# Ledger of designs, part 3: VH-VL binders against Cell division protein ZapD (zapD)

Target 1, 262 residues: Cell division protein ZapD (zapD), of Nitrosomonas europaea (q82wr3)
Amino acid sequence: MLYSSNAILLTVICYELPLSERIRMLLRLEDLFDKIDFFSARDTSFEHHAVLVALFEILDVTSRSDLKSDLLQELDKQRTMLEGLRSNPEVSEKALDHILQDIRAAFRGLLDIPGRIGGHLRDDEWLMSVKQRMSIPGAACEFDLPAYHYWLNLAPEIRREDLKDWITPFTPIRSGINIVLNMLRNSGKNCCYTAVQGLFQQAGSEHQAHLLRLHISSEFPCVPEISANKYALNIRFVPWRSDHKTEVYEEDIPFELTFCSL

## First folded at step 22 (VH-VL)

Design P4 (from O1 with heavy chain G105N)
Fold by OpenDDE, look of step 22:
Parts: C-alpha cells; structure tokens; sequence
Structure P4 (fold): chain C 262 residues (1-262), chain A 122 residues (1-122), chain B 113 residues (1-113)
C-alpha cells in the first residue's frame, strides 16, 4: 500500500485582529462582499440563497452605522494626507496618482448613493418579506415562502440578473471599504519575531494601531490568542483543539507581526 | 531571510563605466525602493539615487544625473547602478539599500547590501 | 539640498555613560500632512554597512535595543544612548528623506574608553 505521502502543503495563515469597532465592521463587510462574489458566480439555488443571506446581513450591519459618512471622511483624510506627500522622494508619483484616482472614484460613487445604504432593497416588499422569514431558523422553506421557492427554481441566469440588480448599488461602498482596508493593511512595517515557548510580549506604548496582522506557518498546530491594549501586546499560542484554556504551545514559534494604522 | 547581495569589487580606469548589481531575496522585490549610496574611504555617506522596481520610478541626485543610470529587473529581483565617465573621486564603497513604499509606509533604509568596493585609478 | 549638521564630531565616553548626539537640519523635515519627521539615524561600524536604528525621528527599528532613542522635531534632533556599551562604538549618521536629494549628516564618532 503506497501511502501516497500527501505532502501537506505548508501555507502561511494570516490572522487579523481589529482594534476598534470601526475596523471590525469594515472587515465584516469585506467578508460578506467576498461571499457575495463567490456565490453569485455560481449557478445553484443554494449558492444564490447564500448571496441573499449575505446581502441581508450587509443591510443589518449598515443600518446601525454611519458607514457612508465614515468612508467619505476617511477617504478624504487619506487623500489629503497622500497629496501632501507628493514631493517626498520616497513616494512613487505613479503609485500616488493611481491611488488618488481610486479614492476620487470611490468618493464620487459614495456621494451618488441616494439616501440610506441599501434603500433599494428596503423598498422591495418581497425581498423584505424574505428577509423577515430568513431571520427565523429554518423558516425559508417552500411552504413558508412559495414565491421565494418559485424564484429559486428559475433559471440561474434569471436569478443572477436579479442578484446583480440588488448588489450593484453597493459597489461604491465596497470600493471604499477595499481602499481603506488596503491602505490599512499596507500601512505598517512587517517584523519578524519568535514566541518563546508559545509566548510573546511587547510593550504597547508606541502603537496606536487599528489592526494587527499576524502571519504564522501552518506547520505549527497552534492558534494565536492576542490581547492588545495601549500598554502591552500579549500573544499566547494555544495548541490546536486543546481542551484546556491554560495550555500553551510549548515550542518556539516564528511569526510575523504588523501594526497597522490609518 | 531578507538579504541584498551585491556584485564583486571593481577596478576601473578614468573614463570607463561601472555597473553594479544588487540582488534581493526573502522579500517582495516590487514593494520596496532600491537606493544606491556610496562612501569614500574615511568619508560620509552620499546618496546617489533610487528606483521602484514595481513601476520603474527613479530619482537621482542632480550631481549624478548625467552619469548615473539605475534599473531593475523584476524577474530576477535585481537592481543595477551604472556610473559612466568614471573619475578618481568615484573611488568608494557602493551600497544598495531597500526602503519600504511606495506611499506612506516609509521607514528608511532597513536592509543594506554588503557593499561593492570600486577603485578608479590611472 | 537640505544640509544636516551633526555634533560633536567625536564623542569619547566610558561604559555606562549617557551619549547625546545632535543633528540640525537647514530646513524643516516635518510634513504637516502626516505630522511626521522624515529623519533617520544609522549606526555604522568599521568595515560594515550602516544599520538603521531610528526612523521618523523617534521610532526604533525592530530589534534595536531600548537604550537607543531619538527625539526632536522640525530642524533639531537628538539621538541618545542611555547607557553606553562597548559594542556601541561606531559612527552615527542622521539622514533626511524629506526632499530630494536625500542627505546624510557628516557623522558623529562614538568612542568607548
């Protein structure tokens, strides 16, 4: 029996820890939009159902926030900052012009959104009826929503057109989020560290970070537990599937850490 | 491990041209600017120019503008500095150094090559 | 070009003593847009390439001991070694990356007695 040694492809896992509710929200929305992209490209009714679930979640998240205003403000801030650095010898003019163009485009798109984010979905009584039922576990069955069942049985192309109509108005929001998060992720210096016997500590007084990024090789079967405040950063690596919360991975673990800020 | 490895020592005559290479490894070559700095024996550091390999954006000290050419090959992660019309005053150790960029994560020259000794003599 | 003037030229101290180095810029290296000083400090030992110690005037590079620090803003900057060790014998350079061309100070040589 030739045990095909499935060479476990070692991968690098990135962990991102938001350090504010604002950044947490942006990361959540990014994830939801990624799901929408993934499932909308496919053809099954289950996948298209997943798109609607994600859309409804976006509605819920955005209803509780001033996301539009926040994004506009942040984009303007970044634009102003970047424009101020135009004469800096370390700045690429080409790169600067590109990002400024993207910011302007996203900014304009956001301004063009009429009223509240997701208003086009809220005005659709049928969609809202579906959303209401979906909030109840298991209540989206055929007998609960005959019209939705009918829609799910339409040709994938027809469903996709509807999905496109529902998703398209969110494009400026997504663009804004992507720009801000990309800037955030690229804002910090990546540094290499070693957690001695699964523990790492650093004084936090120098870091007004909004996001922590941790990169660890998958060869280490452990999960990072990160605690960060203005005074200190503590990282504890816990063995995968450990039954004891106090257990630490008792090996030295090399990892990369980035403190990101806007 | 992040490293910059430069080409070997050069002996040149006045009027000749010099080409030094700097190969980067262990990092994303296109995310960092490559700077060239020289240092004459017993003297300070002198900046010559830089390139962003990602978009080939280059900057030079005007002192060298007509004599220096900086290029980068992304496929080999190698930067090049060419200095023409060499003079005795060009005798120095030449360094390549990376700086993270290209927008606002600008932290100085954090990794340096080992240096290339260049001697210009008649 | 921006001229950086370092002082003193040479500093001879004993282990454990505090070293204070000055770097003065002919022009401000502070960007109002991000409120950062584009000044770095390097350490260079004989026969070696420079090593980055401080960037943005006061931020320590990763792996740099806590005894090294930078302060100042605008045109006046200070580099400090709180307690000198024998291994700190080197020439220290300030450098600006505010405008082209990038320029270095003439360096301060720190000698350990």
Amino acid sequence: as target 1 above (262 residues)
Amino acid sequence: EVQLVQSGAEVKKPGESLRISCKGSGYSFTKYAMHWVRQATGQGLEWMGRIYPGDSDTRFDEKFKNRVTITADKSTSTAYMELSSLRSEDTAVYYCARVEGPLYNLYGMDVWGQGTTVTVSS
Amino acid sequence: EIVLTQSPATLSLSPGERATLSCKSSQSVLYSSDNKNYLTWYQQKPGQAPRLLIYWASTRESGVPSRFSGSGSGTDFTFTISSLEAEDAATYYCQQYYSTPLTFGQGTKVEIK
Scores: ipSAE 0.812, ipTM 0.926, lowest interface PAE 0.6, mean pLDDT 93
Fold by OpenDDE, fold request of step 23:
Structure P4 (fold): chain C 262 residues (1-262), chain A 122 residues (1-122), chain B 113 residues (1-113)
Amino acid sequence: as target 1 above (262 residues)
Amino acid sequence: EVQLVQSGAEVKKPGESLRISCKGSGYSFTKYAMHWVRQATGQGLEWMGRIYPGDSDTRFDEKFKNRVTITADKSTSTAYMELSSLRSEDTAVYYCARVEGPLYNLYGMDVWGQGTTVTVSS
Amino acid sequence: EIVLTQSPATLSLSPGERATLSCKSSQSVLYSSDNKNYLTWYQQKPGQAPRLLIYWASTRESGVPSRFSGSGSGTDFTFTISSLEAEDAATYYCQQYYSTPLTFGQGTKVEIK
């Protein structure tokens, strides 16, 4: 019996905890854009439907925010800061020039967006009718939306063209988000810690972070529960699929922690 | 564990060239700058230059600019420092040290190699 | 070139005493863009490579004991060992990474009596 040692490919799982609504929103949008990229590259009607779902969610997420203004402000802030560091010997000039170019491009793109983000979709009555119906669980069936059903039955190439038209105007937004999040993720010092018996606590002023990043090996069947405030960071590792909210994974767990800030 | 391991001691004659290697392990080699610092016996620390292996961005002290070459091989996670036209004054312990970068997290030289003793004598 | 001047050259103290080291910069090492002082403190023991203790003038490196601290801004910086231990016998260097070339102070030798 060849015990196929199914080498359980141990992976490192990254957990990101946003510490503000602003960062939370950016992470959500990033996820939605990732989904759009994934599904738009495929050919099935289900996948293209998923693209529309994600687009509509983007509309919802952005409807209540001044995302455009926020991104512009942040990009400008970062640009200014980075430009100020040009003479620093620890700064790579090549890297600096590259990121500044990206920032400028994103900044310009954002400025060119007329009106509100997603206005091109909001102005499309048909799409909005579809969106409205999709907000009702299970209400996107053929009999509910005959025209949408027709669209879903078109050739993938035709659908993809429409999707492209709907997605493209978001490019500056996506670029801005990617730049900001990349900067955020690349900020902060990565440190190695051990949660003793599944618990970790750290006191200190470094809690003005905007994002916490934890890296944990998948060999530990546990999930981190993180509580962060101005006074302390508390991490509790809970067993995977535990029905008991108070249960702690009672082992020492090595993990990496990064406090990220813009 | 993060480590920088340097090549062994060197004995050189004046006019010769020196090449020291520094191999990094336990970290992303391309995300950190590799600095070279030397220290003569009983003397202070002298910065020579640095390279970002990720994009090959280099900086040098002008004092060494014409004699020093710093390179990095990403495939082997090894940085190299070459010093030409050696002089007796180049006798020193040479260190490699990493600094996180290239835009953020500029925290100084947090990991150092063990040093390479270089003797330049006639 | 930024010149860093450390004082005193040698400091001889007993265990438990407070050590205060000075590092003065010929020009400011503060970047207004990020409001950080690009100054580090290193500890070097004989026959060993330097060890990073403090970066950005006042932030302690991971794993560094709490008895070590840095303060100051602009051109005047102070490194403090609150309570000296025998193992703290070493030469301490300040370093600026504000501008090229990177420069080190001449060092302060801390001797434990």
Scores: ipSAE 0.848, ipTM 0.950, lowest interface PAE 0.5, mean pLDDT 93
Fold by ESMFold2, fold request of step 23:
Structure P4 (fold): chain C 262 residues (1-262), chain A 122 residues (1-122), chain B 113 residues (1-113)
Amino acid sequence: as target 1 above (262 residues)
Amino acid sequence: EVQLVQSGAEVKKPGESLRISCKGSGYSFTKYAMHWVRQATGQGLEWMGRIYPGDSDTRFDEKFKNRVTITADKSTSTAYMELSSLRSEDTAVYYCARVEGPLYNLYGMDVWGQGTTVTVSS
Amino acid sequence: EIVLTQSPATLSLSPGERATLSCKSSQSVLYSSDNKNYLTWYQQKPGQAPRLLIYWASTRESGVPSRFSGSGSGTDFTFTISSLEAEDAATYYCQQYYSTPLTFGQGTKVEIK
């Protein structure tokens, strides 16, 4: 508990629903890289273990994916579209030149990646042996991996040198992901709605989006269940710990919704 | 609530200068361009120019070259339009209006000020 | 400079009738890079500022009733009120934001008999 029992923290919670498998992967990778940044800056072996867990999850998420090709394709698509809008009177030329430079830098960085994403980790036999043991619950204990236990007992700055070598080769991918997700999140019209008795329905083609962003006050102890297709959007707000699959949080709930597209 | 509030009506003589303010509230001022559009009595709408307050990128109709100045003050969320060397044909209602940008969501002028009536008479 | 020509100048109809307004552009307002027509429709009632109804030629602004719609591409655009209501009496303007200077059509005044 971060607050006394008499304290109430009211915030606005943002829920993001990817509407394609491609965007779902990018969001998963963003989350993993955020964890890596947070824990690698810490000093405990426990936190540095969490960095390795996140790195290995990145390998799993990307193992059956054409991510490099997908990012290059998306960056080039966005660059071409933005260049074609330069003459539009509503486009700021200063803002345009800035984003185009960022896209070009990320594109060049991606092209320079040798081989597949994460190859530097996959080719490390020691790391892969640690990864394999981590797939077994509790199997990363000292008696299962004595060399890993030794590594965890090194000084934090020594471990951080190894972590840097393992993280840094992902920089071009991370840059590409950040550009694409930032463009996506900045797209779309934010609209205010009220769910009547926990239910909201909207018809129309706005469901051609790639990401839904929903903002709701934490004062409402519910979460959105979202079903979207090209003909309709349905949102059902359920109690945040629902034990009944048909249960609805039956209250009028104001929320904001944004349909984001690339 | 998103609002654009303009300065009050003015009466001017030919040759004088005009300065109208437009204060935005309830939204991210630097995320939107601010446009200026005027309308003579019983006539259509005429675009004058626009500014992005965030980077000061400015465009205007060439017919107002050397007469119009469009500026913005981010700290007060206020845009300004100045028109010099006034003529009787500058008599109009002057509107500010916002458009989202500077790269995405290039919708139309979705929020307008209430208008500022300006009369230029000898 | 892109000239937008609206027709008719005045349209006088009874409640419940369909109103059809035309806007013709002297050149295309379509950007091929994003495949969007940069044309908007506004409603203006006497003594009031214009109100945005349609952007990108056919996309309805939030809070605008579904009886209002837009269609067309390139140079020829149509604005429709499917079932006219008394509150719809106003002047309607098309406007392009394809190139500088931004320009408006001369307006179509819709009157209720």
Scores: ipSAE 0.696, ipTM 0.878, lowest interface PAE 1.2, mean pLDDT 89

## First folded at step 23 (VH-VL; from P1 with heavy chain L106F)

Design Q3
Fold by OpenDDE, look of step 23:
Structure Q3 (fold): chain C 262 residues (1-262), chain A 122 residues (1-122), chain B 113 residues (1-113)
Amino acid sequence: as target 1 above (262 residues)
Amino acid sequence: EVQLVQSGAEVKKPGESLRISCKGSGYSFTKYAMHWVRQATGQGLEWMGRIYPGDSDTRFDEKFKNRVTITADKSTSTAYMELSSLRSEDTAVYYCARVEGPLRGFYGMDVWGQGTTVTVSS
Amino acid sequence: EIVLTQSPATLSLSPGERATLSCKSSQSVLYSSDNKNYLTWYQQKPGQAPRLLIYWASTRESGVPSRFSGSGSGTDFTFTISSLEAEDAATYYCQQYYSTPLTFGQGTKVEIK
């Protein structure tokens, strides 16, 4: 078998470590919405099922949080901060006006959400019955949910219409999350470092960060283990699929690190 | 490697126009502002203006507002500074420098071009 | 425009000594919105472009030796070299990016004896 030397395209992998529960939740929701976008654009019943799974997870993630209030507060904070920088020579007026418009739109959209996030899904008895059954591993088969099985066998166009109706009310939430996360990700300076023999340590003067972003080349078969506390940041690079849990990647590894804060 | 490469030295006469180029490489050209700073021989640094290549937002020192034009070409990752109605006082080394933006960051001019020497003489 | 005044004009010291440079601003360069001082310090050696050392008045740029530091807020800023090395001979400039136009100090020349 001529192993065609497929030139392994080296890529840069970005690792994001949330340093608060709030940011962790936002990142999880972002991931779920990304999955929804990806699967809703496709045609198979499996993919549309994945959309519902993601929607139900969104309900679960948001059920115990005051996400709406948190987003409104953060958007207002960011708006105020950005408006205060309008006269700064380093600020792009065009970019500023654009982001402020986005913030206002998201803010208004959030205010218009009646009741709790995802209420429109929670009020749908059929969807909630499906959700309940799906919480049991493997219990989403045709014999468990005949009506759902029927829905999965409808034309993709019909399913997509339903999915659209279920997804659309989340638009303000998604917009708010995207704005906040983008602001967060762009808040810090990207710096280049080298982990000596797979280890990196930095004293914690910048530990007021909400998000840590680490960029590593895929040419290094290792994974970062990050420990951040009030006093120090410790990064240990572990070999990929190492049989020894205590093993460190014993090479010098260049990486990029960004401390992000809102 | 991140670098800014400027065009070569220029010799001009009073009243003529000058155009200097600055090509960026090794980074996202649209995420950074490009500043132009000049320095006369034995003198300090003087800011002229800046552009964000991403949206072409520009700012200038009013001292140069009527004479300076700053543009950027995203496709070539190149910024340009044009100075018209040249005077002997415009004799200087001209630098381009990047600053991260456009809404947050602003960590100073972290990368500079090598400079372009401009001589204006009759 | 904001005027930055640096002092002294020239500083001549021996290796190992501490260098202290002052930069005074005619106006505060502190934004209340983000609580940041929009002041930078640059090092320039003869025939070279300036090099960024400090931003936000006190944050050291990546790759800059620990002997370099910045402090201050509002209108009064200090740049310090804790222990001078021969390679530190240069002109140091403060710069504000609080308002247009961006302005630089006149520079302090550090000479090593």
Scores: ipSAE 0.844, ipTM 0.936, lowest interface PAE 0.6, mean pLDDT 93
Fold by OpenDDE, last read:
Structure Q3 (fold): chain C 262 residues (1-262), chain A 122 residues (1-122), chain B 113 residues (1-113)
Amino acid sequence: as target 1 above (262 residues)
Amino acid sequence: EVQLVQSGAEVKKPGESLRISCKGSGYSFTKYAMHWVRQATGQGLEWMGRIYPGDSDTRFDEKFKNRVTITADKSTSTAYMELSSLRSEDTAVYYCARVEGPLRGFYGMDVWGQGTTVTVSS
Amino acid sequence: EIVLTQSPATLSLSPGERATLSCKSSQSVLYSSDNKNYLTWYQQKPGQAPRLLIYWASTRESGVPSRFSGSGSGTDFTFTISSLEAEDAATYYCQQYYSTPLTFGQGTKVEIK
């Protein structure tokens, strides 16, 4: 009996905690764009439906914010900062030139967006009718949206062309978000710590962070609860599927922590 | 565990060339610059140059510019330092050390190799 | 090149005493673009590679005891050991990575009496 030791592939789970609404929004949008990329590459009507759901969510998220202005401002700030470091011996000139080109491209793309983000979708009456129906739970059925049902039954190639047309205008936004988040994620030093009996506390001034990143091995059946304020960082590891809200994972847990800032 | 492991001690004659290797493990090799620093016996630390393995961007002290070559192999996570036209004054312990980059970070040389003793004697 | 001058050359103290080391730079190592001082402090024991203690002039490296600290900005920097331990006997170097070439101070040797 060859006991196929199902080597449980231990994975490292990354937890990102935004410390501002601005960064929270960017992370949400990143997630939506990642979903769009994943589902748009596939062929089923369910997957393409998921793309539209994500696009509509992007519209909702961006409607409440001045994302365009915020991205432009941040990109300019990053450009200025990076240009100022050109003479630093630790900076790769090649990498610097590349990122500056990306920033310029994203910046220009954002400027070229006419009016509000997602205007091309908002101006499409059919898509907006679909969006309106989808706001009702379960209301995306064939009897609710016959035209949408027809579209879902078209060849995958045809649907992908439409999806491409709807997704492409968001490219500058996505690029801007990616640049900013990459800069953010690479701004802090990754440090190794141990939570003693599931608890970790750190006092310090490093609380000017915009993003907290934790890396924890999946071998530990626990979830981090993070509380960060101006004075202290507290991490409590809670057992997975614990019935008691006050229960702490009573083991030493090694983890990596990064304070990220723009 | 993050480690830098250097090649063994070298004994050379004046005029010969030296090649030292530094293998990184336990981290993303392309995210960190590899610096080379030497130290003569009883003397201070002297920076020679650095390379980013990710894009092969290199910088050197002008003092060594005509004699030093720094390269990196991403597939083996190994950096190399070659010093030509060796002199007795090149007798020293040579260190490799990593610095996080290439655009942000720069938290100093946080991990060092164990050092490679190089003796140049006629 | 930027010249770093450390003082004193040698510091002999007893366990529990405070050690204060100075590092002066021939020019500012502060980047206005990110408001960071590109200065590090290293500890080197005989026969060992240097160990990073402080980066950005005042930030302690992970795993470094709290008794070690760095301060200063621009051209004047101070490294402090609040309470010396026997294991702290070493040579301490400041280093700038503001401009090429990277340069080190001549070092301060701390001896424990």
Scores: ipSAE 0.877, ipTM 0.957, lowest interface PAE 0.5, mean pLDDT 93
Fold by ESMFold2, last read:
Structure Q3 (fold): chain C 262 residues (1-262), chain A 122 residues (1-122), chain B 113 residues (1-113)
Amino acid sequence: as target 1 above (262 residues)
Amino acid sequence: EVQLVQSGAEVKKPGESLRISCKGSGYSFTKYAMHWVRQATGQGLEWMGRIYPGDSDTRFDEKFKNRVTITADKSTSTAYMELSSLRSEDTAVYYCARVEGPLRGFYGMDVWGQGTTVTVSS
Amino acid sequence: EIVLTQSPATLSLSPGERATLSCKSSQSVLYSSDNKNYLTWYQQKPGQAPRLLIYWASTRESGVPSRFSGSGSGTDFTFTISSLEAEDAATYYCQQYYSTPLTFGQGTKVEIK
């Protein structure tokens, strides 16, 4: 967060661009689980409805059968790499032992998931009927789903007991995602650049990075459009509310950029 | 701006103890190791040890066994190096330097303090 | 303890010439788990702290001019200044961070005629 001694509070905005479909899925799941945590702690039926919307979106995102095996594979890869660096004097033994314990716990929890991820929700006929109605615009009103309307009128703490039962079976997946994304975000060297007249190009970009992280002050009313190919990384800063597709925010813009890889 | 600011020059007698501070600013203090490196006049660089302030994990060159204590105070973003039982051979410029870690990074000592000149003479 | 031997001890060259510095390690500094050589190059001018130039044997630090480069793997490493400038007069150190204690080479002094 940036401060001016005599000015309005400024914030720094982080933009994350996943460079693979695997990382894109993990970021989507992280976002959905964060929203579930936030809204399930609240009290209104509107907020608890939003928890169910997020849970159903998780079912859609996890419909691919390979997420569990992908997380297991990545966790084992990270464990092996970290163990191979144990003797390195720059590695903290305390930090290493801590992350290895977390990896071991997440790995074991993933192995213990019975069957398909989200099966506890998919096998619930009532929840699936609610999910199906939610796919129709405006179709989740009280007259369309009286039993759901009844549930929404229960006391918040009673609803949270059901929500806990629906959320808790995802804990091993959440733990695995958290470990992988933290390892990813803590990789890569953060570098400062200036986009000249809203444009930035860097030669030699490699498709092997898994995530780009870009930080920019909110004082610049623009957003980055990032494209990467085997020859270059190109960043075009456009007005956040543009009337024209080719418009560029034509100022010199300082920003920070990190290439992250697993 | 990332900066490491060390305490000022010192003159010591043999047998005394030395304590140098290194205050970091402009970065996440707990995400970097703080290293201590010294250099006698006209000589090369000698690594003494390092600490991760975030978890207090510490390593040092065993030649300083029982003489070196390396600590850090997270609340003030300051690392300390203490060297006891000083000898004339400990006369040197002492540097602090940071290295990103503790599990990933390791890009070398990218920021150094200005150095603290220490003279040990009878 | 890993010993780093630098050669030559001194280079005296004119602006525009290529400087080639060697650093030989008594043991490999390559970790197979991440496939990186844990060797750095620093520049030090009199009265100043060292400046990081190269890490992982060949990766240039941000803001370091492109005339500086590093190469090598395992035990044999080379640092090159492709076209010397007057401001490059300094002592250059290699340093390993493969094992404790971290050690530096004895340095190569580059002088500009």
Scores: ipSAE 0.779, ipTM 0.913, lowest interface PAE 0.8, mean pLDDT 90

